# VHH binders against WD repeat-containing protein 55 (WDR55): the designs that were tried, part 17

Target 1, 353 residues: WD repeat-containing protein 55 (WDR55), of Arabidopsis thaliana (Mouse-ear cress) (o80775)
Amino acid sequence: MEIDLGANAFGIDFHPSTNLVAAGLIDGHLHLYRYDSDSSLVRERKVRAHKESCRAVRFIDDGQRIVTASADCSILATDVETGAQVAHLENAHEDAVNTLINVTETTIASGDDKGCVKIWDTRQRSCSHEFNAHEDYISGMTFASDSMKLVVTSGDGTLSVCNLRTSKVQSQSEFSEDELLSVVIMKNGRKVICGTQNGTLLLYSWGFFKDCSDRFVDLAPNSVDALLKLDEDRLITGCDNGIISLVGILPNRIIQPIGSHDYPIEDLALSHDKKFLGSTAHDSMLKLWNLEEILEGSNVNSGNASGAAEDSDSDNDGMDLDNDPSKSSKGSKRKTKSKANTLNATNNFFADL
Short names: E, the ipSAE of ESMFold2; O, the ipSAE of OpenDDE; V2, 0.75 times the mean of E and O plus 0.25 times the DockQ between their complexes.

## First folded at step 6 (VHH; framework vhh_sonelokimab_d1)

Design x6 (from w2 with Y33S F103W; at its last look DockQ between E and O 0.56; V2 from the best seeds 0.00; counts 0 for: pae E 7.7 > 2)
Fold by ESMFold2, look of step 6:
Structure x6 (fold): chain B 353 residues (1-353), chain A 124 residues (1-124)
Amino acid sequence: as target 1 above (353 residues)
Amino acid sequence: DVQLVESGGGLVQPGGSLRLSCAASGFTFSRYSVGWFRQAPGKEREFIGAISYTGGYTYYAVSEKGRFTISRDNSKNTLYLQMNSLRPEDTAVYYCAAQKRYWSGSYTYEYDYWGQGTLVTVSS
């Protein structure tokens, strides 16, 4: 199912418990769409949230509110039920705000065009942390709730690890020879995967952030602007050739295509029940892909599935000392969004098809 | 010193063609998405189209009539706009622009570097 938004969307996020999806648009609008399993996709609300592009969007407060960030340097909270402005931080950053993620139930992180990262308490509407590790735009962020560490990627070609408990940048990688565009944590917290502008995926081992431990080049030369964790062994990539792919990590391989746009992918997100993948691209389109049907078709031994049993394809240094993989971590159920089209989810023990 | 320099503008008769060039220097051109804009007298700046940093994908404004083609040559640090079947309403100053962050294509505030523009005049 798909719909023309009327302008390009920078960001997309799904409501945590109902069938709503939000998009932040280049013209400064926030759109809210309702969808259902019958492929109905209907605009429920349109809000003029910002004067300049709305670059990031996230549901907070169990889906009662939406936070948006903009090139106009502001962060706005909007009530989902009424569409009314709840809070407005007019000068949240000194530069265009490109990224937002959920950190805890009461905190969010934002990143701007010049490398500043801020952590906000959503109840007090105040900044609790500021990190200035980067010299270029923040492209992606993901949170490791077990250790209270934020992993940040930047167009300066480095990744940093910001410790929210100590309020310090704990580690920063060497220059990776290319811009980092997207980031996810996988393998039960043991690996950090970054997408790059030249199409290489860089794999970092947790705690060993000076340089990556492995590289996956099969997506080159197409930039990997969006990464989305499906489960601990598989991720979904969105590339500037418009192709959306299911990719396995260790062993590294392209498993199958999922879908496509005719234009570069901007952002990806998963619905709350993991049945739909949402994608936006430079074609002003929002597309929802039915993952149950798409991945069900690749199931060679199709038994006991709710869908039809169909054969469709596929018939070092500066390390922190807390290098333990998180197996019992508690994380936000919220999805995260970066300017470089990275969305992630942490502490999900049942991330399956 | 960062520079974007347009060339190839001038006077052309209706129905004619022009090829504009934009030469880049002072930054790593191949890491930037680049686009073309134009501004007619008394009007707001209008997006024409943009091309990804690798050159693999181009996209054009919805008002684009299929007459314009954008291309780039990263080995020469140059962006091109081929314009065919020109009309008097195409008269404008044409600008190239570059953005390091590839999340838009159409709004001027998304671009980091701008050329000074080259005038294209279409008249008989």
Scores: ipSAE 0.028, ipTM 0.506, lowest interface PAE 7.7, mean pLDDT 81
Fold by OpenDDE, look of step 6:
Structure x6 (fold): chain B 353 residues (1-353), chain A 124 residues (1-124)
Amino acid sequence: as target 1 above (353 residues)
Amino acid sequence: DVQLVESGGGLVQPGGSLRLSCAASGFTFSRYSVGWFRQAPGKEREFIGAISYTGGYTYYAVSEKGRFTISRDNSKNTLYLQMNSLRPEDTAVYYCAAQKRYWSGSYTYEYDYWGQGTLVTVSS
């Protein structure tokens, strides 16, 4: 299912327990849509949340409130039921706020266009931590709850690890020419995956953040603007070519496409029950993909490829034949210039769609 | 210091063509999407179009689609606007702008840097 939002969305989030999705729009509006498997998306609420772009949205307090972050440097809390403003932190940042994530039940993190990260207590409505490790916009954040560490990516081409217990930046990667655009933690906390502007996924081993341990390049040259963890072994990518893909991590592979937009993907989110994937793009569209159906269909096609290798036990009788010896001959060195056939494997993967 | 400098404006007859240039300096031009706006006297600034950082995507206002073409040369840190079939209504100050984020938006507050503009006058 899909709906035209009327303006481009920067961020979406699903309610944690009901079939509700929120979208922050470039025109400063916050929209809430109810969805059903059998019905179209219906807008339940439209709120003028900000004067400028609503760049990030997150449900908090078990879905009772939505926090939005804006280009106007503010953070707003809105009541989901009434649409009323609960709190407005004017000048939450000195610069436009770009991203927002949930950290704990009572804390959120925000990142701005100049590389500042702030941790907020949602009850106290106060900033508890501030980190200034980056020199460009905060593009993505993810939280490792067990270690109380925030992993941050930036347009400056680095990732940082912020320790909330010590209130210090613990690590920062070496400078890359490529912007880091998105980040997830996978493999039970052992790997950090970053999307980049050139389409490479960078894999970091936890605790070794200076350099990436591996690179996955199959999505190149399209930028990986969004990463969404599906499980410990699979993530969903949103790229600038509008393609949404299911990707396996270690072994690294593109598993299958999920869907597409006509324009670059902006954000991805999962419903509370993981039945739906929500996507936004630069086409002002919100699309919900039936992820359950998409993934089930893939399993059926993989099962039929276990064709019965009939063990034709051909008893080929080992005839003994003996024979003999000899000869020597010398022949010639021909330097066959193996023409490197540049297999431009333009995997036209989508040609058949 | 970040600078965007528009050039190529001037007087042109109706039906004529004009090519504007915007020279960028003081920032990594290739990492920014860039676009063109115009503002006629007494009117609000309006979006013309934008081009992605690699030049792979172009976005145009519906009203300008097919008549105006946006291109860029990252090696020269330059943005271009080719305008064809110019009309008196196209008379405006034309601005180039740059944004770090990639989108098709016409919202001026999302652009990080702005030029001073170049005047285009379409008159017989």
Scores: ipSAE 0.598, ipTM 0.823, lowest interface PAE 0.9, mean pLDDT 89
ESMFold2 (binder alone), look of step 6: mean pLDDT 81; pTM 0.834

## First folded at step 7 (VHH; framework vhh_sonelokimab_d1)

Design y1 (from x3 with K100R; at its last look DockQ between E and O 0.64; V2 from the best seeds 0.00; counts 0 for: pae E 3.0 > 2)
Fold by ESMFold2, look of step 7:
Structure y1 (fold): chain B 353 residues (1-353), chain A 124 residues (1-124)
Amino acid sequence: as target 1 above (353 residues)
Amino acid sequence: DVQLVESGGGLVQPGGSLRLSCAASGFTFSRYYVGWFRQAPGKEREFIGAISRTGGYTYYAVSEKGRFTISRDNSKNTLYLQMNSLRPEDTAVYYCAAQRRYFSGSYTYEYDYWGQGTLVTVSS
């Protein structure tokens, strides 16, 4: 199913529990579409969110609000039901804001065109962290919730790991000789996969970020502008030749095509039940692909699909870890992450005197 | 210093042809989407078309399709506009522009770099 948006979309995001998809458009508009299983895709709302391109969009607050980021340097929160502006952070960054991800239930991360990354508390509407590890645009971000670490990629050809607990850039890779465009965490948190402008996928082992451990070149020379994790062994790529592919990781291989546009792919997202893949490209189109039907010949898909339709695997990189039946390597949950509690030590100093 | 320098403009009779060039320096040309705009006296700047980083995809405004051809040569850091069957309505200053990350089409505020323009006059 597909619809002409009237302008190119930079980003899309699916509602976490209902059949609603949001798109942020180059003309600054935010569009909301409702879809159903009978292949109906209908615009429910159009909001003039920003004066310049709406470069990123994310649902927050269990889908009650949408956060958008823009080339006008602002971040806006919009009420989904009414379309009304809830909050406006003018000059959220000093430069165009081009990416957003969900971090925790109440926090989001934003990245700008000059390499600045900020973490925002969505309830207090305040910035809690700022990281300046990069010398060029932020191209992608993904979050490892069990360790509270943000993995960031940039047009400067490096990846960084930002530790939200310590508020420090913990690691940064060597220059990869090409722009890094996209990123996902795979293999139960043990591998980080980056798409590049020349089409190579770079595989990094977690904790060993200085140099990649493997390269997959079969997508070259077509830039890999979008990556989505499907499961711990497979990801979905969106390339500038317009092709959307299912790709296996270790063993590395192109498994099958999923779909295509006639123009370069801009962004990809999975519906909350992983039944649909959403794609945008330089053709002003939003396309929804029925993944269950497309992957029907896959016996691995049927096993994961038994729980995946309701067992949210679609946003594992950002918000999925609060799910109690997480991957077995992530059996522990939050707390304990405040070990830099120097305030208690200071307070105890007076108690001991 | 980043520069985009247009050349090849001039006076031409209706029905004639011109080839415009845009020479780029001070940035890595092959990493940019590049395109052409024009501005007639008293009018808003109008998108003509753009070309992808590798040249594999071209994007044209609906009204300009068929008469104008955009190409690029990354080895020479040069963007081209071939204009055929010129009409008096094509009289304008022609600008090249470059954008690093996104294809922005007609949305001028998204472009990082602009040339100073070259005048094309179509008259008898």
Scores: ipSAE 0.480, ipTM 0.769, lowest interface PAE 3.0, mean pLDDT 83
Fold by OpenDDE, look of step 7:
Structure y1 (fold): chain B 353 residues (1-353), chain A 124 residues (1-124)
Amino acid sequence: as target 1 above (353 residues)
Amino acid sequence: DVQLVESGGGLVQPGGSLRLSCAASGFTFSRYYVGWFRQAPGKEREFIGAISRTGGYTYYAVSEKGRFTISRDNSKNTLYLQMNSLRPEDTAVYYCAAQRRYFSGSYTYEYDYWGQGTLVTVSS
């Protein structure tokens, strides 16, 4: 199913327990849509949330509220049922806010266009942590709950790891000319995967963030603007060619396409039950894909290829070919000696000035 | 310093063609979406079209589709607007703009940098 939003969406999120999807639009509106497997998307709510672009959207408080972040530097909490403003942080950041994620039940993280990351307590409505490791826009964030670490990607071409216990940046990757656009944690916390502008997926081993351990290039040259974890071994990619793909990680492979837009993918999200995938693009469309059906159909086609081993009983008549035992030849040990040349690399001591 | 400098504007007869250029400097041009706007006297600034970072996608206002073509050369840090079949209504100051993070279409507040504009006059 699909719907024209009337304007481009920069971020989408699904309700954690009901069939609702929220979209933040470039015109500052927050939309809420109800969906059903048998029905079209229906807009339930339209709120003018911001004066400028609503760039990020997240459900919080078990889906009772939606937090939005805007190019106007503000963060807003909206009541899902009434559409009423609950809280508005007008100067949440000094620069346009670009991304939001849920960290804990009572904590969210935001990132802005100048590389600042802030952690917010949603109950106190206060900033608890601030990190300034990056020199360009925050493109993506993901949280490792076990270690209380935030992984952050930026347009500056680096990944950083922020420790919320110590309130310090623990690690930052080496500078790359390629922008990091998206990030997920996979393989039970052992791998960090980053999407890049040139279409390469960078794989990092947890604890070794200076350099990537592996590269997956099959999506190149199309930028990987969105990454979504499906499970510990599979992720979903959204690329600038409009293609949404299921990708396996270790072994790295494109498994199958899921869907497409006519324009570059902007954002991806999963429904609460993982039955639906939501996608937005530069075409102002919201599309919901029946992920369950798409994935089941692929398993049926793999099963029927095994059956037609027709037992052609070829009566191959046993011709007795007399395999003559030909001979053991002894070939020789040659010792060659090659020489130890001593080259004298000179000591030049210039100590002084 | 960041600069966008439009050129190629001037007087043209109805039905004529014109090619505008926008030269970018002071920033990494290839990392930006770039586009064209115009503003006629007494009117609001209107979106003409934009082009993606690599040039893989072009976006046009519905009204301008087919007459105008946008292209870019990242090696020269230059954006182009080819205008064909020009009409008196196309008389305006034409602006180039650049945006870093998102495709923003007609939403001017998302653009990071603007040129000073070049005047195009379509008159008999």
Scores: ipSAE 0.807, ipTM 0.909, lowest interface PAE 0.8, mean pLDDT 90
ESMFold2 (binder alone), look of step 7: mean pLDDT 86; pTM 0.881

Design y2 (from x3 with V62D E64V; at its last look DockQ between E and O 0.63; V2 from the best seeds 0.00; counts 0 for: pae E 4.8 > 2)
Fold by OpenDDE, look of step 7:
Structure y2 (fold): chain B 353 residues (1-353), chain A 124 residues (1-124)
Amino acid sequence: as target 1 above (353 residues)
Amino acid sequence: DVQLVESGGGLVQPGGSLRLSCAASGFTFSRYYVGWFRQAPGKEREFIGAISRTGGYTYYADSVKGRFTISRDNSKNTLYLQMNSLRPEDTAVYYCAAQKRYFSGSYTYEYDYWGQGTLVTVSS
């Protein structure tokens, strides 16, 4: 199913328990849509949330509120049921806010155009942490709850790891010529995957963030503007060519297409039950894909290809070709003493922190 | 210092053609969406069109679709507007603009940088 939003959406999010999807629009509006498997998207709410672009949207408080971030430098909390403003932080950032994520049940993180990251307590409505590791816009964030670490990507071509326990930037990657546009944590916290402007997926090993451990280039040259984790082994990509793809990680491969827009993908999100994938693009469209049906259909087609091993009983006519036993030559034992060069113990400095 | 400098404006007859250029300096041009706007006397600034970072996508207003073409050369830090089949109503000051990661279309507040403009007059 699909609906024209009337303007481009920069961010979408699904309600955590009901069939609602929220969209932040370039014109400053927050839209709320109800969806059903058999019905079209119906707009339930339209709110003038911001003076400028609503760039990011997240449901909080078990879906009772929506937090939005804007180019107007503000963060707003809106009541889902009434559409009323609950809280408005007019100067949340000094620069336009680009991204929001949920961190804990009571905390969210925001990132702005100048590389500032802030952590907010949603109950106190106060900033608890601030990080200034980046020199360009914050493009993406993801949170590792077990370690209380925030992974951040930026247009400056670097990834940073912010420790919320110590309130310090723990690590930052080396400069890349390409902008890092998106980020997810996969493989049970062992891998960090970043999308880039040139379409390369960069794979980092957790704890080793200076340089990537691997590169996946099959999506190139199209930029990977959105990454969404489906499970520990599969992610969904949104690219500037309008294609949405299912991608496997280790082994790295494009598994199948999911859907497409006529214009570059802007954002991706999963429904609470993972039955639907939501996507937005520069075409001002919100599309909901039946992910369950798409993935089930692919399994049926893989099963029927195994059956047609027709047992062609190729009659093994045993032609006796006699070919001759020739000779034994004694290849010599040369003992070359490979010198065990003592690979120096590179100091695992970061393991003990 | 960041600069966008438009050139190529002038007087042209109805039905004529004109090519505008916008030279960018002081920022990484290839990392920006760039576009054209125009403002006629006594009217609001109007979006003409934009082009993606790599030039893979172009966006046009309906008023100029099929007549105007936007292109870019990232190696020269230059944006172009080819205008064909010009009409008197196309008379305006034409502005170049640049924006970061997000495509903003006609929403002027999302653009980070603006040129000073070049005058195009379509008259017999």
Scores: ipSAE 0.762, ipTM 0.892, lowest interface PAE 0.8, mean pLDDT 90
Fold by ESMFold2, look of step 7:
Structure y2 (fold): chain B 353 residues (1-353), chain A 124 residues (1-124)
Amino acid sequence: as target 1 above (353 residues)
Amino acid sequence: DVQLVESGGGLVQPGGSLRLSCAASGFTFSRYYVGWFRQAPGKEREFIGAISRTGGYTYYADSVKGRFTISRDNSKNTLYLQMNSLRPEDTAVYYCAAQKRYFSGSYTYEYDYWGQGTLVTVSS
């Protein structure tokens, strides 16, 4: 099922309990669509939320409100039932705001084009934290609720870990030689997966963020602009060749295609019941894919491709990291040579260990 | 300093061809989406088309689709516009622009860097 939005969408989010999906558009509008199981996709509401592009959207408060962020540096909250403006933070950031995620029941995180990350109390509309670890745009964020740590990726080629308890940047990776575009936490909190501009997935072991512990190159050279956790063993990728794929992690393999657009993928999201995958691309289209039908017969453990070897890094057991806000707002819960260059720090070449 | 410098504009007869170049400096060209706009006298700036970071995908406005071709050479930090089958309504100042994301349409606020423009005149 699909619909022409009339303009490109930067991102989408699904209502946590009903059949609604929200899209933030390049023209500053917020669209809400109602869908059903017979492939009906109908625009329920159109709101002129911002004067410039609406770069991010997230449902909050059990889906009663939608938060949007914009290139005009503002953050807006809209009532889902009425479409009325509830709150407007005119100067939320000094720069264009391009990312939002849900953090806790009452907090969200926002990231801007210059590397600033802020944490907001959604009821009081106040900023509780500010982190400035990056020197380029914030590309992705994900939250580890058990440790209260935010994992942030940036176009500066690094990821950082921001500790909300101490209000300090806990860790930052070495430069990865390419922009980091997307991020998820998987394997029960033991792995952090980043998509890159050159198409490599970088796998980091939690707590060992100096360099990645494994690489998956089969999507190269097509940038991985969107990542979405499906479960602890599988993720969904959206690439700039328009292809959407189901990918297994440890063992690392492309399991199967899911769908495609004719243009680069911009964003991905799962419906509240995980029956539908929503995708947007640079073709002004919103597409909903029936995952039940598409994933019929999927076999993560024994597909046609052979499994991958174990990662050499130890994993930290006991972390609960399946709380991706975009997926779980409703209760998510020497190389041979690289060793010598790593000590130099000026080259910062990454290699698999 | 960041610069985008267009060249190749001029006077051409209807049905003719022209190739514009846009030389980029002061930023990492290959990390940016780039595109072309034009502005006729007394009109709003019009989006012509854009090209992905690697050049693998292009998007064109309906008014130029099939007549104009956008390409880039990341080794030379240069964006190109090949214009064929030119019409009098193609007369405008042509601008190149760069941004971190691939866009279509007339949303100029999404672009970080702009050239100074080069004039193209199509007349008999």
Scores: ipSAE 0.288, ipTM 0.664, lowest interface PAE 4.8, mean pLDDT 83
ESMFold2 (binder alone), look of step 7: mean pLDDT 85; pTM 0.869

Design y3 (from x3 with V62D E64V K100R; at its last look DockQ between E and O 0.46; V2 from the best seeds 0.00; counts 0 for: pae E 3.1 > 2)
Fold by OpenDDE, look of step 7:
Structure y3 (fold): chain B 353 residues (1-353), chain A 124 residues (1-124)
Amino acid sequence: as target 1 above (353 residues)
Amino acid sequence: DVQLVESGGGLVQPGGSLRLSCAASGFTFSRYYVGWFRQAPGKEREFIGAISRTGGYTYYADSVKGRFTISRDNSKNTLYLQMNSLRPEDTAVYYCAAQRRYFSGSYTYEYDYWGQGTLVTVSS
């Protein structure tokens, strides 16, 4: 199913327990849509949330509220049921806010266009942590709950790891010429995967963030603007060619396409039950894909290829050809010794001045 | 310093053609979506079209679709606008603009950089 939003969406998020999807639009509006497997998307709510672009959207408080972040530097909390403003932080950041993620039940993280990351307590409505490791826009964030670490990607071509316990940046990757656009944690926290502008997926081993351990290039040259974890071994990619793909991680492979837009993918999200995938693009469309059906159809086609081993019992008659056991030859051990040459390269100790 | 400098404007007869150029400097041009706007006297600034970072996608307003073509050369840090079948209503100051991450179409507040503009006059 699909719907024209009337304007480009920068971010989408699904309700954690009901069939609702929220979209933040470039015109500052927050939309809420109800969806059903058998029905079209129906807009339930339209709120003018911001004066400028609503760039990020997240459900919080078990879906009772939606937090939005804007190019106007503000963060807004909206009541899902009434559409009323619950809280508005007008100067949440000094620069346009670009991304939001849920961190804990009571905390969210935001990133802005100048590389600032802030952690917010949603109950206190206060900033608890601030990190300034990056020199360009924050493109993506993901949280490792076990270690209380935030992984952050930026247009500056680097990944950083922020420790929320110590309130310090623990590590930052080496500079890459390519922008890092998206990030997910895979393989039970052992791998970090980043999408890049040139279409390469960079794989990092947890704890070793200076340089990537592996590169997956099969999506190149199309930028990977969105990454979504499906499970520990599979992720979903959204690329600038409009193609949404299922990708396996270790072994790295494109598994299958999921869907497409006519324009570059902007954002991806999964429904609460993972039955639906939501996608937006530069065509101002919201599309919901029946992910369950798409994935089941692929398994049926792999099963029927095994059956047609027709046992052609060709009785080919065993002609006895006797061919002879021929011989043993011994060939030789040669030892060759070659020489240890000692070259003396001189230690010149210029010690002094 | 960041600069966008438009050139190629002038007087042209109805039905004529004109090619505008926008030279970018002071920033990494290839990392930006770039586009064209125009503003006629007494009117609001109007989106004409844009092109993606690599040139893989182009976006046009309906008013210019089929007549105007946008292209870019990242090696020269230059954006182009080929205008064909020009009409008197195309008379305006034409502006080049650049935006970093998002395609914003007609939403001018998402653009990071603007040129000073070049005048195009379509008159008999």
Scores: ipSAE 0.739, ipTM 0.883, lowest interface PAE 0.8, mean pLDDT 90
Fold by ESMFold2, look of step 7:
Structure y3 (fold): chain B 353 residues (1-353), chain A 124 residues (1-124)
Amino acid sequence: as target 1 above (353 residues)
Amino acid sequence: DVQLVESGGGLVQPGGSLRLSCAASGFTFSRYYVGWFRQAPGKEREFIGAISRTGGYTYYADSVKGRFTISRDNSKNTLYLQMNSLRPEDTAVYYCAAQRRYFSGSYTYEYDYWGQGTLVTVSS
């Protein structure tokens, strides 16, 4: 199922318990859509959230509110039921805000065009942490709740690990020779996977963040702008060739295509029950893919089956081709693609010579 | 210093063709979406089209589809606009622009760098 949004969307997020999906658009609007499995995708609400592009969107408070971030440097909270503004943090950052993620039930993280990361208490509406490890835009973030550490990727070609308990940047990688665009944590917290502009996936071992431990090059040369964890062994990639793929990690391989757009992929998200994958691209389209049906053909015993207990964890129902389902832990691990810009002609500075 | 320098403008008769170039320096050209805008006297700046970092995807305004072709040569740090079947309403100053982050179309506040423009006049 699909719809034309009328403008490109930067970010997409699914309601945690109902059949709603939110999109933040380049024209500053926030759209809410209601969907069902019978190809009905209907706009429930359109909100003029920001004056400039709406770069990121996240449901909070069990889906009662939506937080949006914008190139206008602000963060806005909107009531899902009424569409009314609940809170407006003008000048939340000094620069365009590119990305948002959920951290805890009462905290979110935001990243901007110049490398600043802030952690916000959603009830007090105040900044509890600020990290300045990067010299370029923040491209992705993911959270390790067991250690209270935020993993951050940047266009400066590095990742950093920000420790929320100590309020310090605990680690930062060496330069990886290309921009890091996306990030997920896999293998029960043992591996961090980064997508890059040249299409390589970089695999870092937890705790050994100076340099990657492995590289997966089979997606090259197509940039990996979006990564989405499906389970502890498989992720979903969105690339600038418009292809959405299911990819296995250790062993590393492209398992199968999932879907496509005719233009570069911008963002990916999973519905609350993992039955649908949502995708946006540079074609102004929002597409919902029925993962239950698409991956059902991969459930036959002629493919890849280990027979042993697999490392398949999720708080939600998961799709697992290898073993019986099991209870698992999975945070709100959706990566939105960030953008930042000013209209004035200026120099961009990346690093010293 | 960052520069975008357009060239190739001039006077052409209706139905004719022109090829514009935009030479880039002072930044990593291959990391940017680049595109063309135009502005006629007394009118707002109009998005014409853009091209992805590698040149694999092009984006065009409806007013120019089928008549204009955008291309790039990353080895020469140059963006091109081939304009065919020119009409008097194509008369404008043509600007190139670069944006590092994703394609933003007509939303000019998303563009990092702008050229000074080159005049194209379509008349008898």
Scores: ipSAE 0.463, ipTM 0.770, lowest interface PAE 3.1, mean pLDDT 84
ESMFold2 (binder alone), look of step 7: mean pLDDT 88; pTM 0.900

